# VH-VL binders against Protein RcaC (rcaC): the designs that were tried, part 9

Target 1, 117 residues: Protein RcaC (rcaC), of Microchaete diplosiphon (Fremyella diplosiphon) (q01473r527to643)
Amino acid sequence: KVMILDDDQDWLRTLPTLLKPWGFKVTTLADPQQFWTVLQAVTPDALVLDVNMPQINGFELCQLLRSDPHWQRLPVLFLSVLTDPTTQNQAFAVGGDDYLCKPVKGVELANRILRRL

## First folded at step 1 (VH-VL)

Design u1 (framework fv_sutimlimab)
Fold by ESMFold2-Fast, scan of step 1:
Structure u1 (fold): chain C 117 residues (1-117), chain A 123 residues (1-123), chain B 109 residues (1-109)
Amino acid sequence: as target 1 above (117 residues)
Amino acid sequence: EVQLVESGGGLVKPGGSLRLSCAASGFTFSDYYMSWVRQAPGKGLEWVATISSSGSYTYYLDSVKGRFTISRDNSKNTLYLQMNSLRAEDTALYYCARDYYDSSGYYEPFDYWGQGTLVTVSS
Amino acid sequence: QIVLTQSPATLSLSPGERATMSCTASQSVSSSYLHWYQQKPGKAPKLWIYGASSRATGVPSRFSGSGSGTDYTLTISSLQPEDFATYYCQQYGSSPPYTFGQGTKLEIK
């Protein structure tokens, strides 16, 4: 099970279809305020987080996950339009397991998720 | 093929209200983010507001927050901008624009624009 | 907020000449989200270059975009009469706010 949090509705519409060939069960979430409720209900095997979202920062969510004994080892892959090395280094510093730049092809995203499972 | 037609502009006094409409055709309206962009006479482009495909998320220019409301009716293929408490600085040609998206996750913003509708705020 | 500054404000050239105009961001921006629009008097803008360097459909090969980080450039290798217009750069992240530069007006000398 993969859970994806991103505020881009068009991106969220596409992702389940892009990941279908690899057998992923995908839960998409656009509203970061529902993050913890959905996370508890879905209990995903991997999480894909956008860095830039209105109101909530993906790096902050990752830090909160890493401080929680139940979620501290959940694979977190960042998906972002930001390509600068400083932002990528920060993603790993907060406990992220991978970082991919938008736009991304389904095969690349699927391979990165599989490597972390 | 793709067509965006704005309407609802006009002359209004400061403090007044107007509702702009954008009629979309030639594409699946419910699949696209939609935006309003304005241009004051003789000046450059200024983004005003964006609404997600479902209408669940809206974004605004700081100077219009609390005064303007972007909305959409996917059953009618229509985008709206409700403008309240209008100021002289809101005088501009208002454009409707759509965002391009393909199934590989590729994104080109504002690939089609309407012709614009003029809003003049003066006493 | 990221501010885009375009230079020059006005560029006066003759057909056949090379045009070069710049867009400078106050902070580093992803090239994937730096775009250029062409606008002719009395007309709506048209998407011209997206992702810093990709030409939109129908845009002639004489147009070229380049850059990364804070510095971006639009070049027209040999001006044609129909190229005289105002050009705007734009940036945004995965979500708004969208920001436009103030525009470079390319006018016939």
Scores: ipSAE 0.000, ipTM 0.539, lowest interface PAE 15.2, mean pLDDT 81

Design u10 (from u7 with heavy chain G99V R100G Y101K Y102W G103L S104Q G105Y S106P W108Y F109M Y111V; framework fv_sutimlimab)
Fold by ESMFold2-Fast, scan of step 1:
Structure u10 (fold): chain C 117 residues (1-117), chain A 122 residues (1-122), chain B 109 residues (1-109)
Amino acid sequence: as target 1 above (117 residues)
Amino acid sequence: EVQLVESGGGLVKPGGSLRLSCAASGFTFSSYAMSWVRQAPGKGLEWVATISGSGGYTYYLDSVKGRFTISRDNSKNTLYLQMNSLRAEDTALYYCARVGKWLQYPYYMDVWGQGTLVTVSS
Amino acid sequence: QIVLTQSPATLSLSPGERATMSCTASQSVSSSYLHWYQQKPGKAPKLWIYGASSRATGVPSRFSGSGSGTDYTLTISSLQPEDFATYYCQQYGSSPYYTFGQGTKLEIK
């Protein structure tokens, strides 16, 4: 099971379709206010998380997950329009497992998720 | 220093309208969901509305739905509450409040303004 | 609709005594979404305990929160003069999204 948090509605509509051929059960979430409720209900095997969200910073959310004994080992893959090396280095520094740049092909995203499972 | 300052309250007749503002400073405003919470004179706290950081999602108390509109201008670090069709039971001190960032224990209000008084009376 | 009921409505005690107040939900709520606020007359509320048991920054160690499901408790082990205030519990749920209890007023005997 894969949970995706992103404030971009176009990506939330696109990503489930891109991942379905690989057998992923995908839950999408646009509103970070519902994050913990949905996370606990879904209990995903991987999280795909945008860095640049107006309500929250994806890096901050990753740090909170890593501080939680129950979620500290959940694979977190960042998916962002930001391509600079500084941002990518920060993603790994906060405990992220992978970083992909938008736009992304379904095959690449699926392979990156599978490597972390 | 993190601060929230409300304004726009006053005396209005039933059926009238008021627009409340909340000026935020000392934090990245767009990164936080914001709420309006009211307190009638001598009574307890009642949540009114919440807006997500992006402004894409809004939530309302059933009794104000269709009458009140919560909005925000992230470029001005300002939260708004447009109140239409006001009723006597809307009389209260209205607080602006920030929804906290501790996402492991979410949905609390960690910073509050001083409140602005709204009185609906003929 | 989830309703939070606080008991007692008023608690009259002296400095140095132990205070215990309860918050009961009409349906089970997650302890992660149960929070407590302190409000003094003429002042805005302050976040006091979040996630049922975690003290907010600056909250003295004499305050402790506990509970799960429908029953939650806030305890003050040895009352100080500055602790006399009204305490509100709050939960988050699907409808209404944010709900407060009616408050427990802690007053000097």
Scores: ipSAE 0.005, ipTM 0.583, lowest interface PAE 11.3, mean pLDDT 84

Design u11 (from u7 with heavy chain G99S R100P Y101R G103F S104T S106Y W108A Y111I; framework fv_sutimlimab)
Fold by ESMFold2-Fast, scan of step 1:
Structure u11 (fold): chain C 117 residues (1-117), chain A 122 residues (1-122), chain B 109 residues (1-109)
Amino acid sequence: as target 1 above (117 residues)
Amino acid sequence: EVQLVESGGGLVKPGGSLRLSCAASGFTFSSYAMSWVRQAPGKGLEWVATISGSGGYTYYLDSVKGRFTISRDNSKNTLYLQMNSLRAEDTALYYCARSPRYFTGYYAFDIWGQGTLVTVSS
Amino acid sequence: QIVLTQSPATLSLSPGERATMSCTASQSVSSSYLHWYQQKPGKAPKLWIYGASSRATGVPSRFSGSGSGTDYTLTISSLQPEDFATYYCQQYGSSPYYTFGQGTKLEIK
């Protein structure tokens, strides 16, 4: 199971279709306030987070996840339009497992998720 | 400098209705989830309802579902609670509270108003 | 439904003494979503400790929070007169989303 949190409606519509050939069960979420409720209900095997959302930063969510005894080992992959090395280094510093730049191809995203499962 | 000011409380008979308002100032209102938290006289705190920053998502205490409606007008920096079919058990001081999204303390209430008293009695 | 139980209900102490109060959850909760509030008579609550152990801005260093799983503690190392208040713990979870403990009233002996 894969859970995706992103404020970009185009990417939330696109990503499940891109991942369909690999058999992933995908849950998408646009409202970060629902994050913990949906996380607990879905119990995903991997999480895809956008870094820049209007209401909360994905790095902040990752830090909270890593401080949680139940979720501290859940694979977290960041998906962002930001390409600078500083942002990528920060992603790994907060406990992220991977970082991908938008736009991304389905095969690339699927391979990165499978590598972490 | 941030401020929340509640209004609209008062005395109402069982089965009646009231609409509470919360005027926000000193921060970007649409960037924060907002909540109503109540406290019965001499009792503890009880969360009632939350609305997301966009207004797209609402959450309620089970005992108020179907009776209370939380809403917001981001153009007026105002939060509302429409209370219908009021019961004696709804008697409480109602606080407006802000939930931050940008730091540790996620789903905490970092700023509170002073409250508005709702009394339901015959 | 996750229930938070605070103990003791009332704690009577003198200035200068150490205060320790607990918050016990009926099921394991993440320390990241456990918070403490201070409320003085006639006033609104103030966020005091967030994420089980982090002091909110302006909270004196004599206050400390700790805990994980089902057991959480708030400690005041040396009570000052302004510390006498009611303290509430709060968690966030799936449903009923936000839950408060019943409060511990810290009063002058």
Scores: ipSAE 0.006, ipTM 0.569, lowest interface PAE 12.1, mean pLDDT 84

Design u12 (framework fv_sutimlimab)
Fold by ESMFold2-Fast, scan of step 1:
Structure u12 (fold): chain C 117 residues (1-117), chain A 124 residues (1-124), chain B 109 residues (1-109)
Amino acid sequence: as target 1 above (117 residues)
Amino acid sequence: EVQLVESGGGLVKPGGSLRLSCAASGFTFSSYAMSWVRQAPGKGLEWVATISGSGGYTYYLDSVKGRFTISRDNSKNTLYLQMNSLRAEDTALYYCARGPYWYGSGSYNYFDYWGQGTLVTVSS
Amino acid sequence: QIVLTQSPATLSLSPGERATMSCTASQSVSSSYLHWYQQKPGKAPKLWIYGASSRATGVPSRFSGSGSGTDYTLTISSLQPEDFATYYCQQYGSSPYYTFGQGTKLEIK
């Protein structure tokens, strides 16, 4: 089960299609306010998370997950248009497991998720 | 009604410092990322800095890194920009803007409300 | 690393005419990340079109946005006096994180 939080509806439509050949069960979410409710309902095996969302930064959300005893081991893969080394380094510093740049190929995304499961 | 009111601009000498403030009202301030965007006289728009809703993360234009610091006080609904080591090329109207913001339609990272701007002039 | 180039720099038109202006990205951009702002002299910018084609609240139906990939267009079907302004496109991407085009000034003539 993979849960994807991104505020871009184009990517939320695209990502399930890219992951379909690999047999992932995908839940998408655009609204960060619903994050904790959906996370508890879905209980995903991996989270794909955008870095820069208006209501909460993806890095801050990752830190909150790592501070939670129940979710601190959930694999988190960042997927973002930001390509600079500083942003990528910060992603790992906050406990992220991987960082991928948009646009992404389905094969690469699937392989990175599988490696973390 | 969303309102953003900037203050703190003025005339300063090269190498000097200024602190800009933006007083926000009409929305839950802590729920929104906030940004500073500048416009040199007669020129276009240039993004300067963004701070996350909690204040935990900041992003900067490369030419201002190490010189400018964006911060916020959510208890006072106020955004700040501390500007140090000012240069002539920093001369601009500085706008406080709400965002980056998304809309339920899935549009990504725009600035939906802007203040009136405060003028910063760096001159000897 | 994405640069936005707007063309033309200046459009001189009369009320009632159709205005068309372009925003070209140096590499492909998602339409969800492409937005337009209107700025009148002495005023702050206003969000005008978001996600390439959606009108912001209060924007008249004569305004339309379109495009995908590297080429985006803002069109005004029949110019009104209040439409004369500078229009900026904006995208989100690699450092610098938010970039604006240089603007297209729509002026009377």
Scores: ipSAE 0.007, ipTM 0.578, lowest interface PAE 12.3, mean pLDDT 84

Design u13 (framework fv_sutimlimab)
Fold by ESMFold2-Fast, scan of step 1:
Structure u13 (fold): chain C 117 residues (1-117), chain A 123 residues (1-123), chain B 109 residues (1-109)
Amino acid sequence: as target 1 above (117 residues)
Amino acid sequence: EVQLVESGGGLVKPGGSLRLSCAASGFTFSSYAMSWVRQAPGKGLEWVATISGSGGYTYYLDSVKGRFTISRDNSKNTLYLQMNSLRAEDTALYYCARDLRYGSWYPYYFDYWGQGTLVTVSS
Amino acid sequence: QIVLTQSPATLSLSPGERATMSCTASQSVSSSYLHWYQQKPGKAPKLWIYGASSRATGVPSRFSGSGSGTDYTLTISSLQPEDFATYYCQQYGSSPYYTFGQGTKLEIK
């Protein structure tokens, strides 16, 4: 089970289709305010987070997950348009497990998720 | 054949408003993000705003945030840019462009452009 | 913000010559998000090269793009009269999301 949080509705529409061949059960979410409610209901095996969202960024959300005893080991993969090493280093510093740049092939994203499961 | 045709430009006083339109044809309009890119006379290109294919998400250049609103009507294959509180520095030819934001390999570029509509903001 | 600087601002050459122009980013950019446009006077820009090196449909083989990180190049191996235009590079990845270089004007000598 994979949960994807991104504020771009068209990427949320695209990503489940890209992951379909690998049999992932995907839950998408556009609103960060619903994050904890959906996370607890779905109990995903991996989380895909956009870095830059209104109200809260993906790095802040990852830090909150890592401080929670029930979610501190949930695999978190960042998916972002930002390619600079500083941003990627920050992603790992906050406890992220992987960082992928948009655009991403379904096969690449699927392989990165499977590696973390 | 992909075609984008802009309209709505003109001469306006500082503080005034204009609404630009872009009529799209030759492709499935709702499947593409759309953008406005402007070019001041004798100057280079500057991105202004993008709207997702569904219309659910919009993105803006910082200097136009709160003043410009991008929108679309997928049933009419038309893109809009509502420009309020216009400033002299907004004077430019405004292009409508198809945005390959959700393509597969090399996105975030503009593969088709309209001919532009001129906006002049002067006293 | 990532700033793209194109060099030279103007390149004066004759048909048959080789043209080389550069686009330098203030910080690293993915080659997948670096693109080039051709614009002739009074006309809209046309997509020319995408993903740093892929020619758009209809672009002649004499055009080639290359580069990675902060340094990108557009080369025309043997100039034809129709190639004289202004060329713009463009990137995506920071706020503002899309940025363009100031352009290189290729003019006939």
Scores: ipSAE 0.006, ipTM 0.584, lowest interface PAE 13.4, mean pLDDT 85

Design u14 (framework fv_sutimlimab)
Fold by ESMFold2-Fast, scan of step 1:
Structure u14 (fold): chain C 117 residues (1-117), chain A 120 residues (1-120), chain B 109 residues (1-109)
Amino acid sequence: as target 1 above (117 residues)
Amino acid sequence: EVQLVESGGGLVKPGGSLRLSCAASGFTFSSYAMSWVRQAPGKGLEWVATISGSGGYTYYLDSVKGRFTISRDNSKNTLYLQMNSLRAEDTALYYCARTYFRSGYPLDYWGQGTLVTVSS
Amino acid sequence: QIVLTQSPATLSLSPGERATMSCTASQSVSSSYLHWYQQKPGKAPKLWIYGASSRATGVPSRFSGSGSGTDYTLTISSLQPEDFATYYCQQYGSSPYYTFGQGTKLEIK
């Protein structure tokens, strides 16, 4: 099960289709206000997070997950339009497991998720 | 129609405590983040705290951290702000406001405010 | 935290005149997350412009917002008596915090 949090509606419509060939059960979420409620209901095996969302920074959300005994080992993959090395280094510093740049191919995203399961 | 009604404000002495309430109606309360924003007499707006729709995470202005606690009861459609160790600088009109989860998360509806005065 | 600075602090004009006020951010913010509020004396603020340029429901067409990066502007093409109020800009960026400018008071000359 894969849960995806992103404020880009076009990507949320596209990502389930991109991951369909690999049999992932995908839950998409645009609203970070519902993150904890949906996380507890879905209990995903991996989380895909956008870094630059208005209500919550993906890095801050990752730090909160790593501080929680229940979620501290959940694989977190960042998916962002930000390509700079400094941002990528920060992603790993906060406990992220991977970082991918948009646009992304389904096969690459699927392979990165599978490496973490 | 969306309505937010604050209550619980009043006159308190420095070091005292007060609990503010905000009664919400006209929307699915648990689906929205809620915020407290204050305004000292004759001054501008200052954000105080935000709570997620589920109540799972909270954010605070540094100067109130450890003294104020934001909470919500989704079964009662009510938002709370527990204020402890109050200081003269906390004197303000306190607004309850809703965060809209589209369009860049603006504060789209505000209550009328409840006045908190911290004085001897 | 990102600091928003509004200019001028007070704008004194007459009905029928054009009003222009600015909001400057200490670092770049997305225009999608910059908003404007109108507050009349003794009343709660109202969302007025969201995402830098979109009018909230019921906001007259004489109001327009623009800008990107660090510089944002709110313009009223021809002032009406009901437009005299204080206007606040607000941002939500790469931080879990909401920050407001100090406000521009639009007053009758």
Scores: ipSAE 0.006, ipTM 0.574, lowest interface PAE 12.3, mean pLDDT 84

Design u15 (framework fv_sutimlimab)
Fold by ESMFold2-Fast, scan of step 1:
Structure u15 (fold): chain C 117 residues (1-117), chain A 126 residues (1-126), chain B 109 residues (1-109)
Amino acid sequence: as target 1 above (117 residues)
Amino acid sequence: EVQLVESGGGLVKPGGSLRLSCAASGFTFSSYAMSWVRQAPGKGLEWVATISGSGGYTYYLDSVKGRFTISRDNSKNTLYLQMNSLRAEDTALYYCARGLYWSYTYGRDYYGMDVWGQGTLVTVSS
Amino acid sequence: QIVLTQSPATLSLSPGERATMSCTASQSVSSSYLHWYQQKPGKAPKLWIYGASSRATGVPSRFSGSGSGTDYTLTISSLQPEDFATYYCQQYGSSPYYTFGQGTKLEIK
């Protein structure tokens, strides 16, 4: 099971299809305020987070997950248009397991997820 | 030193079973996807099965699906291939191979098979 | 499933000559996931070129890989005796299934 939180509707529509050949059950979410409710209902094996979303920063969500005894080991992969080294270093500093730059190919994303599973 | 050593091959009749083992050493076994690749006498390479690092995901060549089972024991650094309902067409040298190369430079990866064992011969004949 | 077709099946050349062999995919493959392996008789394959163009550790500079999309090429600029072997291309496309080409056997003329 893979949960994807991103504010880009095109990516949320595209990614499940790209990941289907690998047998992933994908849940997409555009609304960060539903995050905790959906996370508990789905209990995903991996989480894909956009860094820059209108209401919340993906890094802040990752810090909250790492502070929670129930979720502190959930693999978190960041998926972002930001390519600068400072942002990438920050992603790992907040407890992220991986960082991928948009646009991403399905095979690249699937392999990075599989490394955690 | 990074090494893979296969064992378990042999002569078996059609419909029989064999279990192949691959002993890994010199690296963090659980961090790598592992594959079985076979080569029939005088023929080319054919991918058979892959298992993810934790063992949560497995993938198979169509013609072996339902007959072969790939598995791993990360506590023993060992990869397995359970082969059931063997056919003459399964006769081959079976290689254990390590997948997923990771670059420590900004997460650049390639998914080539960088470490191979010596192979173990499986002969299915009446 | 993506099919890889290598040509020629056999390439007969002499030391010092240039060797060029091709790998064609039935549909587009990312160059990052196209690799070449060298195999000598009685030995396991060795990863030779990864990501279409990067030489693996210990591979001589006379070897070069190129290509994108559906067409890939492996070139040896000046053949040495130790280069005579079978070369396989391999891909990992938009699916979890690996595919190998049938191989190009490079043999001495």
Scores: ipSAE 0.094, ipTM 0.751, lowest interface PAE 6.1, mean pLDDT 87

Design u16 (from u7 with heavy chain G99A R100Y Y101P Y102W G103S S104G G105Y S106R W108T; framework fv_sutimlimab)
Fold by ESMFold2-Fast, scan of step 1:
Structure u16 (fold): chain C 117 residues (1-117), chain A 122 residues (1-122), chain B 109 residues (1-109)
Amino acid sequence: as target 1 above (117 residues)
Amino acid sequence: EVQLVESGGGLVKPGGSLRLSCAASGFTFSSYAMSWVRQAPGKGLEWVATISGSGGYTYYLDSVKGRFTISRDNSKNTLYLQMNSLRAEDTALYYCARAYPWSGYRYTFDYWGQGTLVTVSS
Amino acid sequence: QIVLTQSPATLSLSPGERATMSCTASQSVSSSYLHWYQQKPGKAPKLWIYGASSRATGVPSRFSGSGSGTDYTLTISSLQPEDFATYYCQQYGSSPYYTFGQGTKLEIK
C-alpha cells in the first residue's frame, strides 16, 4: 500500500496508472490538512511526499513522522521538481529515505519504492 | 472575487526602509503561498520572495537576502514585505501575487495586484 | 540557478500572421512548471498558459504552448490586434526559485 501526497492533481491522476504494473495499492491525497486522518485510515507501507506544498512542506511532515513512535520507520520518498543539492541534503537530514525529481518514470518510482519495503 | 490590493510604496533615499502591504480577499488566504514580484521601469519581471501558506517557509532572491523579509498575518489576510538597506537597483513596481498550488496551475501566479511603486533615489 | 532566455526580444508582425516565440532554460525543467504570462502596458501580468501547454480560462484557442526539457514555444496561429503585448515565460524547478525570462515584445509591424 502506497500513499501519495502531492498538490498537483495531474500527477495524482497519473501516478496510480504508472504504478499499476507492479501491483501497488495506491491512495492519493491532494490536501495536506487531511494527511494524518488519511494516514491513520490507510496505514501505508510507503509514503511518497511532494516537498513544497502551499500550506506545509513535505520536510515538516517527515519530521513529524520521525518523531512519532508508530510512524518513525515508515519509508518516505520525496518526489519534487526541486533539483538542487541543498534541498536533497535537507530531505535526508529530516529523515527521508529517497529523493526523486519530477518528471519520473513509473519503473524508476516503482523500483525505488520496492527497494524500501 | 479574488482581490489583492497593495500599499506602502513611495520615495526613499538609499539605505532607507519601507514596508509594503497586500490586503487579500475573496479566497482562503492561509491555503495559498504568496509572493512579491517586481518590475523596474521599462524592464521585465523579477521574482523577489515567496512565503508558504502557514508562514513557516520563506524563499528569497539572492540579492535581497538579509535585507528584505517577507511575512504574513493570516488572521488579517495581509502579506508584508519589509525592505531594509534599500538600493537604487531596488527601484521598481512591486506586485503582490498569489501562488496557485492545485491542479495544473501549480507554482503559477494566477492573480496579481495592481502594484505599488518604490523609488530609491537621492 | 536556472536562467530562462526568450527569443526573439522583439517580434514585429501584422494582424493575421502566425507568431512563434521561444523560451530556453539553462537546465532541463519540468514542463508541468513552465508557464507563460501576457502583460499589456500599464497593466499587471495575466497567467496565459500553464504547464507548458494548457490555456488559462478565457485564453483564445489560437494560443498554443508546447515543449519539454530546455525548449519551450508559444505560438499564436492568427494574430488579432488585442494579442500585441509582452509575453514572459516562468519556471519553478531549481532551489526555491521562481525565474522569469526577459520577455518577448510582440509589436505591430
Scores: ipSAE 0.006, ipTM 0.577, lowest interface PAE 11.6, mean pLDDT 84

Design u2 (framework fv_sutimlimab)
Fold by ESMFold2-Fast, scan of step 1:
Structure u2 (fold): chain C 117 residues (1-117), chain A 122 residues (1-122), chain B 109 residues (1-109)
Amino acid sequence: as target 1 above (117 residues)
Amino acid sequence: EVQLVESGGGLVKPGGSLRLSCAASGFTFSDYYMSWVRQAPGKGLEWVATISSSGSYTYYLDSVKGRFTISRDNSKNTLYLQMNSLRAEDTALYYCARDLEYDFWSGYFDYWGQGTLVTVSS
Amino acid sequence: QIVLTQSPATLSLSPGERATMSCTASQSVSSSYLHWYQQKPGKAPKLWIYGASSRATGVPSRFSGSGSGTDYTLTISSLQPEDFATYYCQQYGSSPPYTFGQGTKLEIK
């Protein structure tokens, strides 16, 4: 099971279709305020998380996950338009497991997720 | 059967504009990245632009950045290439091509249209 | 940017002969992302080999692809008249740009 949090509706429509051939069960979420409610309901095996969202920073969500005894080991893959090396370094510093630049090919995303499952 | 049909090519003067169209049929258009690939007369293949399945993300060959705009209308199963500030070096047969994302051997073009000729000349 | 160089530019052979053509990358490329296209005069290119070695649908068994790293090869074991065409290699790692070789023209001797 894969949960995707991103405020870009086009990516949320596209990613489930890109991942379909690999058998991933995908839950998408646009609203960061529903994050904890959906996370508890879905209990995903991996999380794909955008860095830049209007209400909350993805790095801050990752830090909160790493502080939670239930979720501290959940694989987190960041997916962002930012290619800056310091941003990528910060992603790993907050406990992220991977960082991918948008846009990403379905096969690349699938392989990165499979490595974590 | 997958079919891609290009149109909109023609003769245009340097600095002019053209809009190419590619009508897609025989597959779920909105599921695929789409690309434009060109071939100058007697020369090899050169990738020009790619657009994501949703249309949110676009990529361009460096020499066409700021001049060309790739877009799509998923409700009409149509891909577009708006070409502005055309140069003699843009003269080529322009192919519409489907990019297959869903396989291990991603990043190849499994179906191509027949192309539409763009000639930039005084 | 990865540059693909094909050799030779032109292969002049007769039907029944073996054809071998090379594609060399300026730096290492995953074989999963190295592909070959066949193009006949006046026609659009057709996907021929994907992932360095997998034949596309309808491609005859006499065609084989191989290679890894920087060196890739397309081989035709016994040329048929319909095989005379230009062959292009292409790579794409995970993100644009897509890169094509300049092509190898296979012509009748």
Scores: ipSAE 0.000, ipTM 0.553, lowest interface PAE 14.7, mean pLDDT 84

